# Designs tried in a protein design chat: VH-VL binders against Lysosomal thioesterase PPT2 (PPT2). Part 13

Target 1, 268 residues: Lysosomal thioesterase PPT2 (PPT2), of Homo sapiens (Human) (q9umr5)
Amino acid sequence: SYKPVIVVHGLFDSSYSFRHLLEYINETHPGTVVTVLDLFDGRESLRPLWEQVQGFREAVVPIMAKAPQGVHLICYSQGGLVCRALLSVMDDHNVDSFISLSSPQMGQYGDTDYLKWLFPTSMRSNLYRICYSPWGQEFSICNYWHDPHHDDLYLNASSFLALINGERDHPNATVWRKNFLRVGHLVLIGGPDDGVITPWQSSFFGFYDANETVLEMEEQLVYLRDSFGLKTLLARGAIVRCPMAGISHTAWHSNRTLYETCIEPWLS

## First folded at step 4 (VH-VL)

Design s37 (from n1a with heavy chain F104I W105L S106T S108Y; framework fv_nofazinlimab)
Fold by ESMFold2-Fast, scan of step 4:
Structure s37 (fold): chain C 268 residues (1-268), chain A 122 residues (1-122), chain B 112 residues (1-112)
Amino acid sequence: as target 1 above (268 residues)
Amino acid sequence: QVQLVQSGAEVKKPGSSVKVSCKASGGTFSDYAISWVRQAPGQGLEYLGYIIPIFGTANYNEKFKGRVTITADKSTSTAYMELSSLRSEDTAVYYCARDEGYDILTGYFDYWGQGTMVTVSS
Amino acid sequence: DVVMTQSPLSLPVTLGQPASISCRSSQSLVYRDGNTYLYWFQQRPGQSPRRLIYKVSNRDSGVPDRFSGSGSGTDFTLKISRVEAEDVGVYYCMQGTHWPYTFGQGTKLEIK
């Protein structure tokens, strides 16, 4: 039989958006127990990511305990960052495949049409002023705001992403790295037509330098220093990259070809 | 640099409401949160709540739940604090203050308004 | 709510002598990001509060170096190495780690 699948949604999202994904899984892997976590839905998705990590942790513990052969995580958009932290803070997780669907793993730097209502009078160049304050860090979107022109502020103020990526020291960093390295497979999915995640290569641990030139994962200090285990995972053959063009941000969980190509092979 | 200018003193009757304004200058209004703090005569400071103009979000101290409303008008760079169902114990100087903003290293309450005396009497 | 307790509440000091104010919180003020959001304010008679210290020990621009902050966890101290006449006023500590934000009851510094 198939390992259970746990699904974590994204910003302003809920379990309803995953109906097609559940249909695909049922067709190809009948009998799979899929749990779409119905926590931090809609406006509550704006709560600080550490608060969300605590809530999702409490929800996944009993699911993992009932599955001694392991579980799979499918984590969409902002949810991919929640899952990154879950894998680090849980010293007993049994996750086999962590499938990250278009998640800003190195952060976000863009005011897409999708997010206009959150930032109607601000340009991306101005958001660092609010996001890198303690007030701003009480909102999830600011927890992964990564302004490449104010990297000093990002490193000093980020209460979540800089810590999870090992870009700023934390007392638990060694334990977090050890825990993250227990994952069986890190499956990274994203693409150039997403239209929300900026740069789209953030889904593959690439990101802007100070000139807004994208540097890929292997050029990042977090990779070179192996801060949370990316270099070790890559050497182990545990990282899968699955880019796909032609898919908009809200379509990653409802595209059959994407599912068959990038997700289905990793649901043992 | 940042200047916060508040509206003038008010005398109100019990059961009425008061709306105090806080006008910001120096071009930083949309880049930070504005908090409201009060001080009864001869007493200490008490936190009421805040607004983040860029997000349009306000949050309130539970002690004032249902009585306080904080709003902001970005076009005039002005924040407002409205307190309803006034009682004699609401007599206090009400201050607006800037929280964080542009320089994250400064932290909370780096600039304060001059204060607005609100007296509740019959 | 986090209770902030200051000691002493009344502090008569001779000009040129040192002064020390303690602030204790009912809970740790270390936030999940490793920062401690503890602040010190000065309020001169008839004036708005003025921030002196942010994040435990960082002095605001324009604040004389005779003012210093220290502490960790739940215990914090504001020190004035040599009190000047213009230091008369009430000093407040404040925590910004836990909602709602709370102030100490204040310490009134007076010249003897």
Scores: ipSAE 0.014, ipTM 0.465, lowest interface PAE 7.5, mean pLDDT 87

Design s38 (from n1a with heavy chain D99G F104Y W105V S106W; framework fv_nofazinlimab)
Fold by ESMFold2-Fast, scan of step 4:
Structure s38 (fold): chain C 268 residues (1-268), chain A 122 residues (1-122), chain B 112 residues (1-112)
Amino acid sequence: as target 1 above (268 residues)
Amino acid sequence: QVQLVQSGAEVKKPGSSVKVSCKASGGTFSDYAISWVRQAPGQGLEYLGYIIPIFGTANYNEKFKGRVTITADKSTSTAYMELSSLRSEDTAVYYCARGEGYDYVWGSFDYWGQGTMVTVSS
Amino acid sequence: DVVMTQSPLSLPVTLGQPASISCRSSQSLVYRDGNTYLYWFQQRPGQSPRRLIYKVSNRDSGVPDRFSGSGSGTDFTLKISRVEAEDVGVYYCMQGTHWPYTFGQGTKLEIK
């Protein structure tokens, strides 16, 4: 029947926050096996993203092996970056739809109320000081911190995002690109009222230039160079963009209209 | 200009605990990690652990079996290292050290405190 | 834990002559970000350690250019082109790539 769905949560999150998403899937695609991975919950979500990728990889391998027709991934916020790396490092993934729910795919550079709660004395202008150190890179948040005013530091110090985006040379770049390109559909979801992901266009592979002007995906060097396959996927018709206004960061997985419009059509 | 100033020397009995302070000045305390390193008399350097004040996160070398606790008080720009269940082999100079963590080119351990001698004897 | 091995442990040197200290790690110090977090420190008698070199070969501000670092992977060297009296002390290599961070056992440089 329906392909199984694997859900990967975000920062300071856990599986039960997806209760509404599971209800929606059960209503529209009854019988779908949905596995919400209970790994790196709560404060453990601060562990380095490469460590999280390894743990989630070990969890998804048996699920994919038992589903020869393929699986779907729904990956929320930081979890979308974990899923990006999974698709690159797995030589044998059988993912059909990769659904990215408001994930900072080009990185984060935001001075939001949510981040102020987490880092009350830090400003976006000075986070590069700790994030682009080896000690800072032991925290997941810093693995996708992308300061547009210190792009050289980002390119050399980012232990995760700059590598999976192909912004730096890496011995595995060619095989990571080949693996990523096996995905059936890349479904990008996000919107201007998220309030956490900054710029919100990061969910669609857009990002700030040095003047904090947002350049969309097609203007990014990673797209133009086809570093990990975005240009090839777009040419294949495999990239779906689904922006929606009026949705805050913690509501992407619990909004029925969002589900019906952006998620449901990609769950075969 | 960055300075790390540590508390004064201490003499402690076996089984007690000691808490050494490290006050930072010159620069934003919360932007940097603070590490603790010790050196027994005539011996080499041994890494204890660190704290990143902006995250409230500390990490410890397993060799100290949970006897070490590192904390930070952002309001006073002071980091603390507490070592419990003291033994004679804990006699050492304890150093705090800071990387200029806001620029990867600078690396870690670019500024050190003056050291605090902790003597454990009966 | 990563073991850092220095050689020699004792280095008597004549003033004005070059000195060289080796540091070997039990595993590669290339971090997942492509950088190598190897440091060299100098500790003069009665003083705190002072960082000389960071990330293998970068010299700290105020460190004389007669000090240089080199190496890759697991094999690293600190060189002093012309030893001066003020160089007396113990030199330590350190790795910051793998947790827990570890130091070499130290090399004592003395004037003979």
Scores: ipSAE 0.013, ipTM 0.498, lowest interface PAE 7.9, mean pLDDT 88

Design s39 (from n1a with heavy chain E100S D103E F104L S108P; framework fv_nofazinlimab)
Fold by ESMFold2-Fast, scan of step 4:
Structure s39 (fold): chain C 268 residues (1-268), chain A 122 residues (1-122), chain B 112 residues (1-112)
Amino acid sequence: as target 1 above (268 residues)
Amino acid sequence: QVQLVQSGAEVKKPGSSVKVSCKASGGTFSDYAISWVRQAPGQGLEYLGYIIPIFGTANYNEKFKGRVTITADKSTSTAYMELSSLRSEDTAVYYCARDSGYELWSGPFDYWGQGTMVTVSS
Amino acid sequence: DVVMTQSPLSLPVTLGQPASISCRSSQSLVYRDGNTYLYWFQQRPGQSPRRLIYKVSNRDSGVPDRFSGSGSGTDFTLKISRVEAEDVGVYYCMQGTHWPYTFGQGTKLEIK
């Protein structure tokens, strides 16, 4: 009856983080088959995002094949970028709702306590030197590092985010756009108290300009040019924005009010 | 200030495994990658792989995948390279070397360990 | 893997004369960021390798100015303007543009 749900975790994460989300889904949609993918767990989440996309693709194909009525994706944090790429590279996906839980869709640029845990002596202004190198692009976090002060380096060095956002030309761009546009609903969730995703508006396709002023989705060139279909999706009523204050980064998958408000309505 | 100190020479039998250590001192161990390079007697340099200590993640040259494991212990600022299923062709000096981002620290292998001789003999 | 080819493999040189080592790559070493990740290392007898040059032409701290690197694309050169006795050893080029890092065969510099 209910469409199956596939869950993709984030950086340094695993299926254990989603135990409350599973409880909520079981309460409101009993009988739903929920698969939390146990791939690239913990430190393996640092593997290049294109490698993760290949692995997750292999895992989702049989699930989608068994559900001709469609599936829903719930993709948390870094996992939201994996899901973005999955929807673009899969010529035959049957995803109805793609629910993005606080994912840095336009990239990450911030010296949060979380990033200082990963790079204790580095400041955000210097991470471009590490990330925009052949060595740095072998790490997932560098695949979506988006320094607004070095757009030339981001465009030339980013092996992942600049390509899936259509910010740099790619031979497959037209096919990727066509595939992404098959999604039923793009549900964007995030908020100002996240504390990790910087700027938090990245979860809604907003991002810093060169002066670190946040420009919202409708002011981004990727939207205005409709590079991968955001403008088309918005025009057909397929984009849902669900911001919520008071939720920290590790709480998006365990807050009942958020679930009832932003997730439950999109699970068929 | 920055120094990489490796463990002592090892003599191993074919089919066994060896684990070589590389202790970093002076700098922040977590700020850099540690790469491993070997050199058979009278031969050139051959790259094995690297580890990023802060992430605990490693990547290997395809030639050695399945036999090489590189790990790090942040509490002792020590990286390890373990090579299994040893053959006589694995007889070499094994070096650890610091690996950094290209612009921030001028790139790979600015500091090297002293080397560890591993001899595989029957 | 990118193949790095050095020539000559053996380089006997008279003290005070210039020496030149060539390094050629099987693929362009220009990365999409516009940088060329080509490096030169020196290994003196019984010692660990030591980096002399990074990104084609930049000398490391403490490296004498008689050492210079040049080149582009697939062809690179290490020059020693005046060979001194302490320069005896094996010189290696290395590329960092393509995974995995690969080295040339080495050039053994000897005094005549």
Scores: ipSAE 0.006, ipTM 0.470, lowest interface PAE 10.3, mean pLDDT 88

Design s40 (from n1a with heavy chain D99S E100G S108Y F109L; framework fv_nofazinlimab)
Fold by ESMFold2-Fast, scan of step 4:
Structure s40 (fold): chain C 268 residues (1-268), chain A 122 residues (1-122), chain B 112 residues (1-112)
Amino acid sequence: as target 1 above (268 residues)
Amino acid sequence: QVQLVQSGAEVKKPGSSVKVSCKASGGTFSDYAISWVRQAPGQGLEYLGYIIPIFGTANYNEKFKGRVTITADKSTSTAYMELSSLRSEDTAVYYCARSGGYDFWSGYLDYWGQGTMVTVSS
Amino acid sequence: DVVMTQSPLSLPVTLGQPASISCRSSQSLVYRDGNTYLYWFQQRPGQSPRRLIYKVSNRDSGVPDRFSGSGSGTDFTLKISRVEAEDVGVYYCMQGTHWPYTFGQGTKLEIK
């Protein structure tokens, strides 16, 4: 029988968005127990990410306990960052496949239509003023705002992303790394036509340098220092990269070809 | 030009609640946080909390947490401050004020409403 | 909470003379971004407060240049180079570095 699947949604999202994904899983892996977590739905998805991590942790513990053979995580958009932290803070997780579905793993820096809707009068160059304040850090989207032109502010102010990426020191860093390394497979999915995640390579641990040139995962300091285990996972053969063109941000969970190519092979 | 217009004076009994409104015009309502500050007669200023209308999320001074609720209605460009379990020491002028814009820190409390007198008497 | 202490609390001044108000914070107001979120407000009798100065020394639009702010860390000053009749009122400092935001107790400026 198939391992249970836990789904964690994204910003301004809910379980309803995953109805097509559930249909695909039922078709290819009938009998799979799929739990889509209905926590921090809609506006509540703006709550600080550490608060969300605590809530999701409480929800996943009994599911993992009942599945000693292991579970799979499918974590969409902002939800992928929640799952990153979840895997680091849980010393007893039994996650086999962590499927990160177009998540800004190295952060967000862009003037996409979605961000313009949230911050209509703010240019991306000015958003650091809001996000890197104590007030701004009370909002999830600011927890992963990564302005490449203000690295000093990002490193000092980011209460979430800089810490889980090991970009700023934390007392728990060694334990978080050990816990994260327990994952069986890290499946990274994303693509150039997403339109929201900027740069789209953030879904693959790539990101802008100070000149807005994208450097891939293997060129990142967090990879080179193996801060939370990416280099170790890659050497172990545990990182899967599955880029796909032609998919917009809200379509990752409802594209059959994407599911068959990037998700289905990692659901055992 | 930014204008904040507040509701009229209220007289309330101890133990009741009051809800004060603040209507914004002359600027995009969603571009600003709306703060609430009070002033007891002859006394200084005290910060209650704020709301970010674009998100509907609010933050409160711990002193008032559990008694104060700040909300916003984007369709009418109006913010509300509700204070419950009223006591005589809650007698004050309640102000709304704008905070924000591109430079959030430089926009703190840059425009104020006219104030609403709330009197709590037995 | 950060305590903001103003001195003097009562400031009688002669028209045309300078006036100075001190504001001290119980802890540093330098935020992690290197900025100091210290503000000065004026409240004329019967009116809402009006912001005069933001981030220690920046004058708001429409504020006369006879008003100036200075200071750093925990010690700040508002100066009026030549007091005019319209300056009568209560002046408040405020910090926006630490939550919750707090005001000084106010300084009442009166013509002697």
Scores: ipSAE 0.014, ipTM 0.454, lowest interface PAE 7.4, mean pLDDT 87

Design s41 (from n1a with heavy chain E100R W105Y S108A Y111I; framework fv_nofazinlimab)
Fold by ESMFold2-Fast, scan of step 4:
Structure s41 (fold): chain C 268 residues (1-268), chain A 122 residues (1-122), chain B 112 residues (1-112)
Amino acid sequence: as target 1 above (268 residues)
Amino acid sequence: QVQLVQSGAEVKKPGSSVKVSCKASGGTFSDYAISWVRQAPGQGLEYLGYIIPIFGTANYNEKFKGRVTITADKSTSTAYMELSSLRSEDTAVYYCARDRGYDFYSGAFDIWGQGTMVTVSS
Amino acid sequence: DVVMTQSPLSLPVTLGQPASISCRSSQSLVYRDGNTYLYWFQQRPGQSPRRLIYKVSNRDSGVPDRFSGSGSGTDFTLKISRVEAEDVGVYYCMQGTHWPYTFGQGTKLEIK
């Protein structure tokens, strides 16, 4: 039988967005129990990411308990960051494949519709003034705002991303790393035509330096220091990179070729 | 099923201001932006601005900045559009419409209010 | 601001015949997320506008399948495969890609 699949949606999203993904899974892995979590839907997706992590944790515990052979996670966009934190805070997760669909794993630095919707007069160059305030950190999108021109502010003010990436010290860092390393496979998916995740290489743990030149994962301090286990996972052969061109941000969960190439092989 | 219900017609003198209301049903008010669009008699549609009620965040078309103010009262699920320094050219039907919400990419203006005629005459 | 240009502005059509309305934008409407925020609205005499199409080609619930939208980049079309009497009204395209939202001038569909 196939392991259960748990799906975590993104910003301003809901379970409805995954109808095509569920069709694909049913076609290739009939009988798979797929649970699309309907927590923090719509505007509630703006709540602080640590609050969302707590809520999703409570929802996934009984699912994991019923599946002693393990589960798979498919986590879309902002949801990929929620899943990153879940794998770190859960001492007893049994996740085999963590499939990250176009998630800003090193953060976001670009003007998107939802950013303009929330802060219409702000530009990416001045959003750090809002996001790195205590008020801004009460919004999920600011929890992973990573301004490469104000890295000192990011490191000091980020209440979520800098901590889960081990870029700033936390008392639980050693335990979080141990827990994350229990994952069987880290499947990273993204591409240059996404149009929302900026830089798109953030989905693969790449990010801008101070000159807005993208440095790939292996050049990041978090990788070099092995802060939460990326270097160890790569050495173990547990990181899968699956870039695909021609796919926009809202199409990752509804493209059949993407599913067959990047997702299907990791659903045991 | 969900509706946007607007206040009744107004007749105003040049130089005065008008405040039009738009009451939203159910989760529309809390979960979506509310936009305002106007239409002069026999003319096309012209965008004024929007508000996101949950945050109190508003943004305006540059053409109307300084004259238009869009506000929201969460306790009554009502958005307001106030236009000041009225001129005869402001005579139009003013519509509120449901803008982007939780399924951000589904797009704008799937539900419209019935419209409020504002007549500016000397 | 993005200028939206509709053609024709007046469209007399015989009942049962097809109708086609063009909409051109002064700039590409492809947003960086890959979506194209082009909408079509119908306004019947004395009524509020009603959305027919969103994101170029997606029909709203309750919109008859005789209505279809197509196009890409800067060139878009709304087609009515067989015009019916209730289709009389003004049709507007709108772009939501660039701030502020802007509308075409409107195309008045009339039965001849």
Scores: ipSAE 0.013, ipTM 0.497, lowest interface PAE 7.7, mean pLDDT 89

Design s43 (from n1a with heavy chain S106T S108Y F109M Y111V; framework fv_nofazinlimab)
Fold by ESMFold2-Fast, scan of step 4:
Structure s43 (fold): chain C 268 residues (1-268), chain A 122 residues (1-122), chain B 112 residues (1-112)
Amino acid sequence: as target 1 above (268 residues)
Amino acid sequence: QVQLVQSGAEVKKPGSSVKVSCKASGGTFSDYAISWVRQAPGQGLEYLGYIIPIFGTANYNEKFKGRVTITADKSTSTAYMELSSLRSEDTAVYYCARDEGYDFWTGYMDVWGQGTMVTVSS
Amino acid sequence: DVVMTQSPLSLPVTLGQPASISCRSSQSLVYRDGNTYLYWFQQRPGQSPRRLIYKVSNRDSGVPDRFSGSGSGTDFTLKISRVEAEDVGVYYCMQGTHWPYTFGQGTKLEIK
């Protein structure tokens, strides 16, 4: 039998977004138990990411406990960051494949439709003023706002992303790294036509330098220092990179070719 | 440099509502949050809530939920705190304060308004 | 809600002597990001509060170096190394780790 699959949605999303994904899984792996978590839906997805991590942790514990053979995670957009933290804070997770669907793993720095809706007159260059405040860090989107021109503020003020990426020291860093390294496969999916995740290479642990030139994962300090295990996972053969052009942000969970190429092979 | 100037003192009857303003000058109004704190005569400070103008969002201390509303008008760089169903225990000086968290939260309530005395009496 | 308890509530002090104010929280103020959001404010008679210290021990610009903050977890201290006449007022600690944010009762510093 197939391992159960747990799905974690993104910003302003809900379980309904995954109806096509569930259809594809049922067609290729009939009998798979798929649980799409109905937590922090819609505007509740703006709650601080650490609060979301706690809520999702409570929901996944009984699912993992009932599946001693292991589970797979499919985590979309912002949900990929929730799953990153889950894998780090859980001492006993049994995740085989962690499938990250277009998630801003190194952060977000771009004027997207969602950002323009929340703050229509603000430019990306000025968002650091709110996001790197105590009040700003009470909003999920600010937890992964990564302004490459204010990296010192990001490192000091980020209450979430800088910590889980090991970009700033944390007392639990060694335990978080040990826990994250328990994952079987880290499957990274994203592409240049996403239109929301900026830079799109953030889905592959690439990000802007101070000149807004993208540096790939292997050039990042978090990789070079092996801060949370990326270098170890890559050496182990556990990182899968699956970039695909022609897919917009809201289509990653509803494109059959993407599913067959990047997701299906990792659902055992 | 930001300065916060609040509206003048008010005397209100029990059961009525009061709306206190806090006008910001200097800096970009949308680049910081505004907190509201009150102080009853001879008593300590009590936190009411905050608004982040750039997000249009406000959060309230549960103790005041249902009675307090905090809003902001970006065109006039003014934040407002409205408290309804006034009781004698709402008699206090109401303060607004700026939250601008650069460089390790250095802006967290670092600039305060002069305060607005609200007296609830019959 | 997190209860912030200050001691003493009344602090008479002789000019030029040190003063110390304690602040204790009912829960740890270490936030999940590893930071401790503990602040100290001064309120002189007839004036608005003024922030002195942010994040336990960091002094605001313009605040004399006579003022220092220390502590961790649930136990915090504000110290004035040599009290001056200008220091008369009420001092408040505040926590920003747990919602809703809460203040101590205040400590009234008076010259004797």
Scores: ipSAE 0.017, ipTM 0.567, lowest interface PAE 7.5, mean pLDDT 88

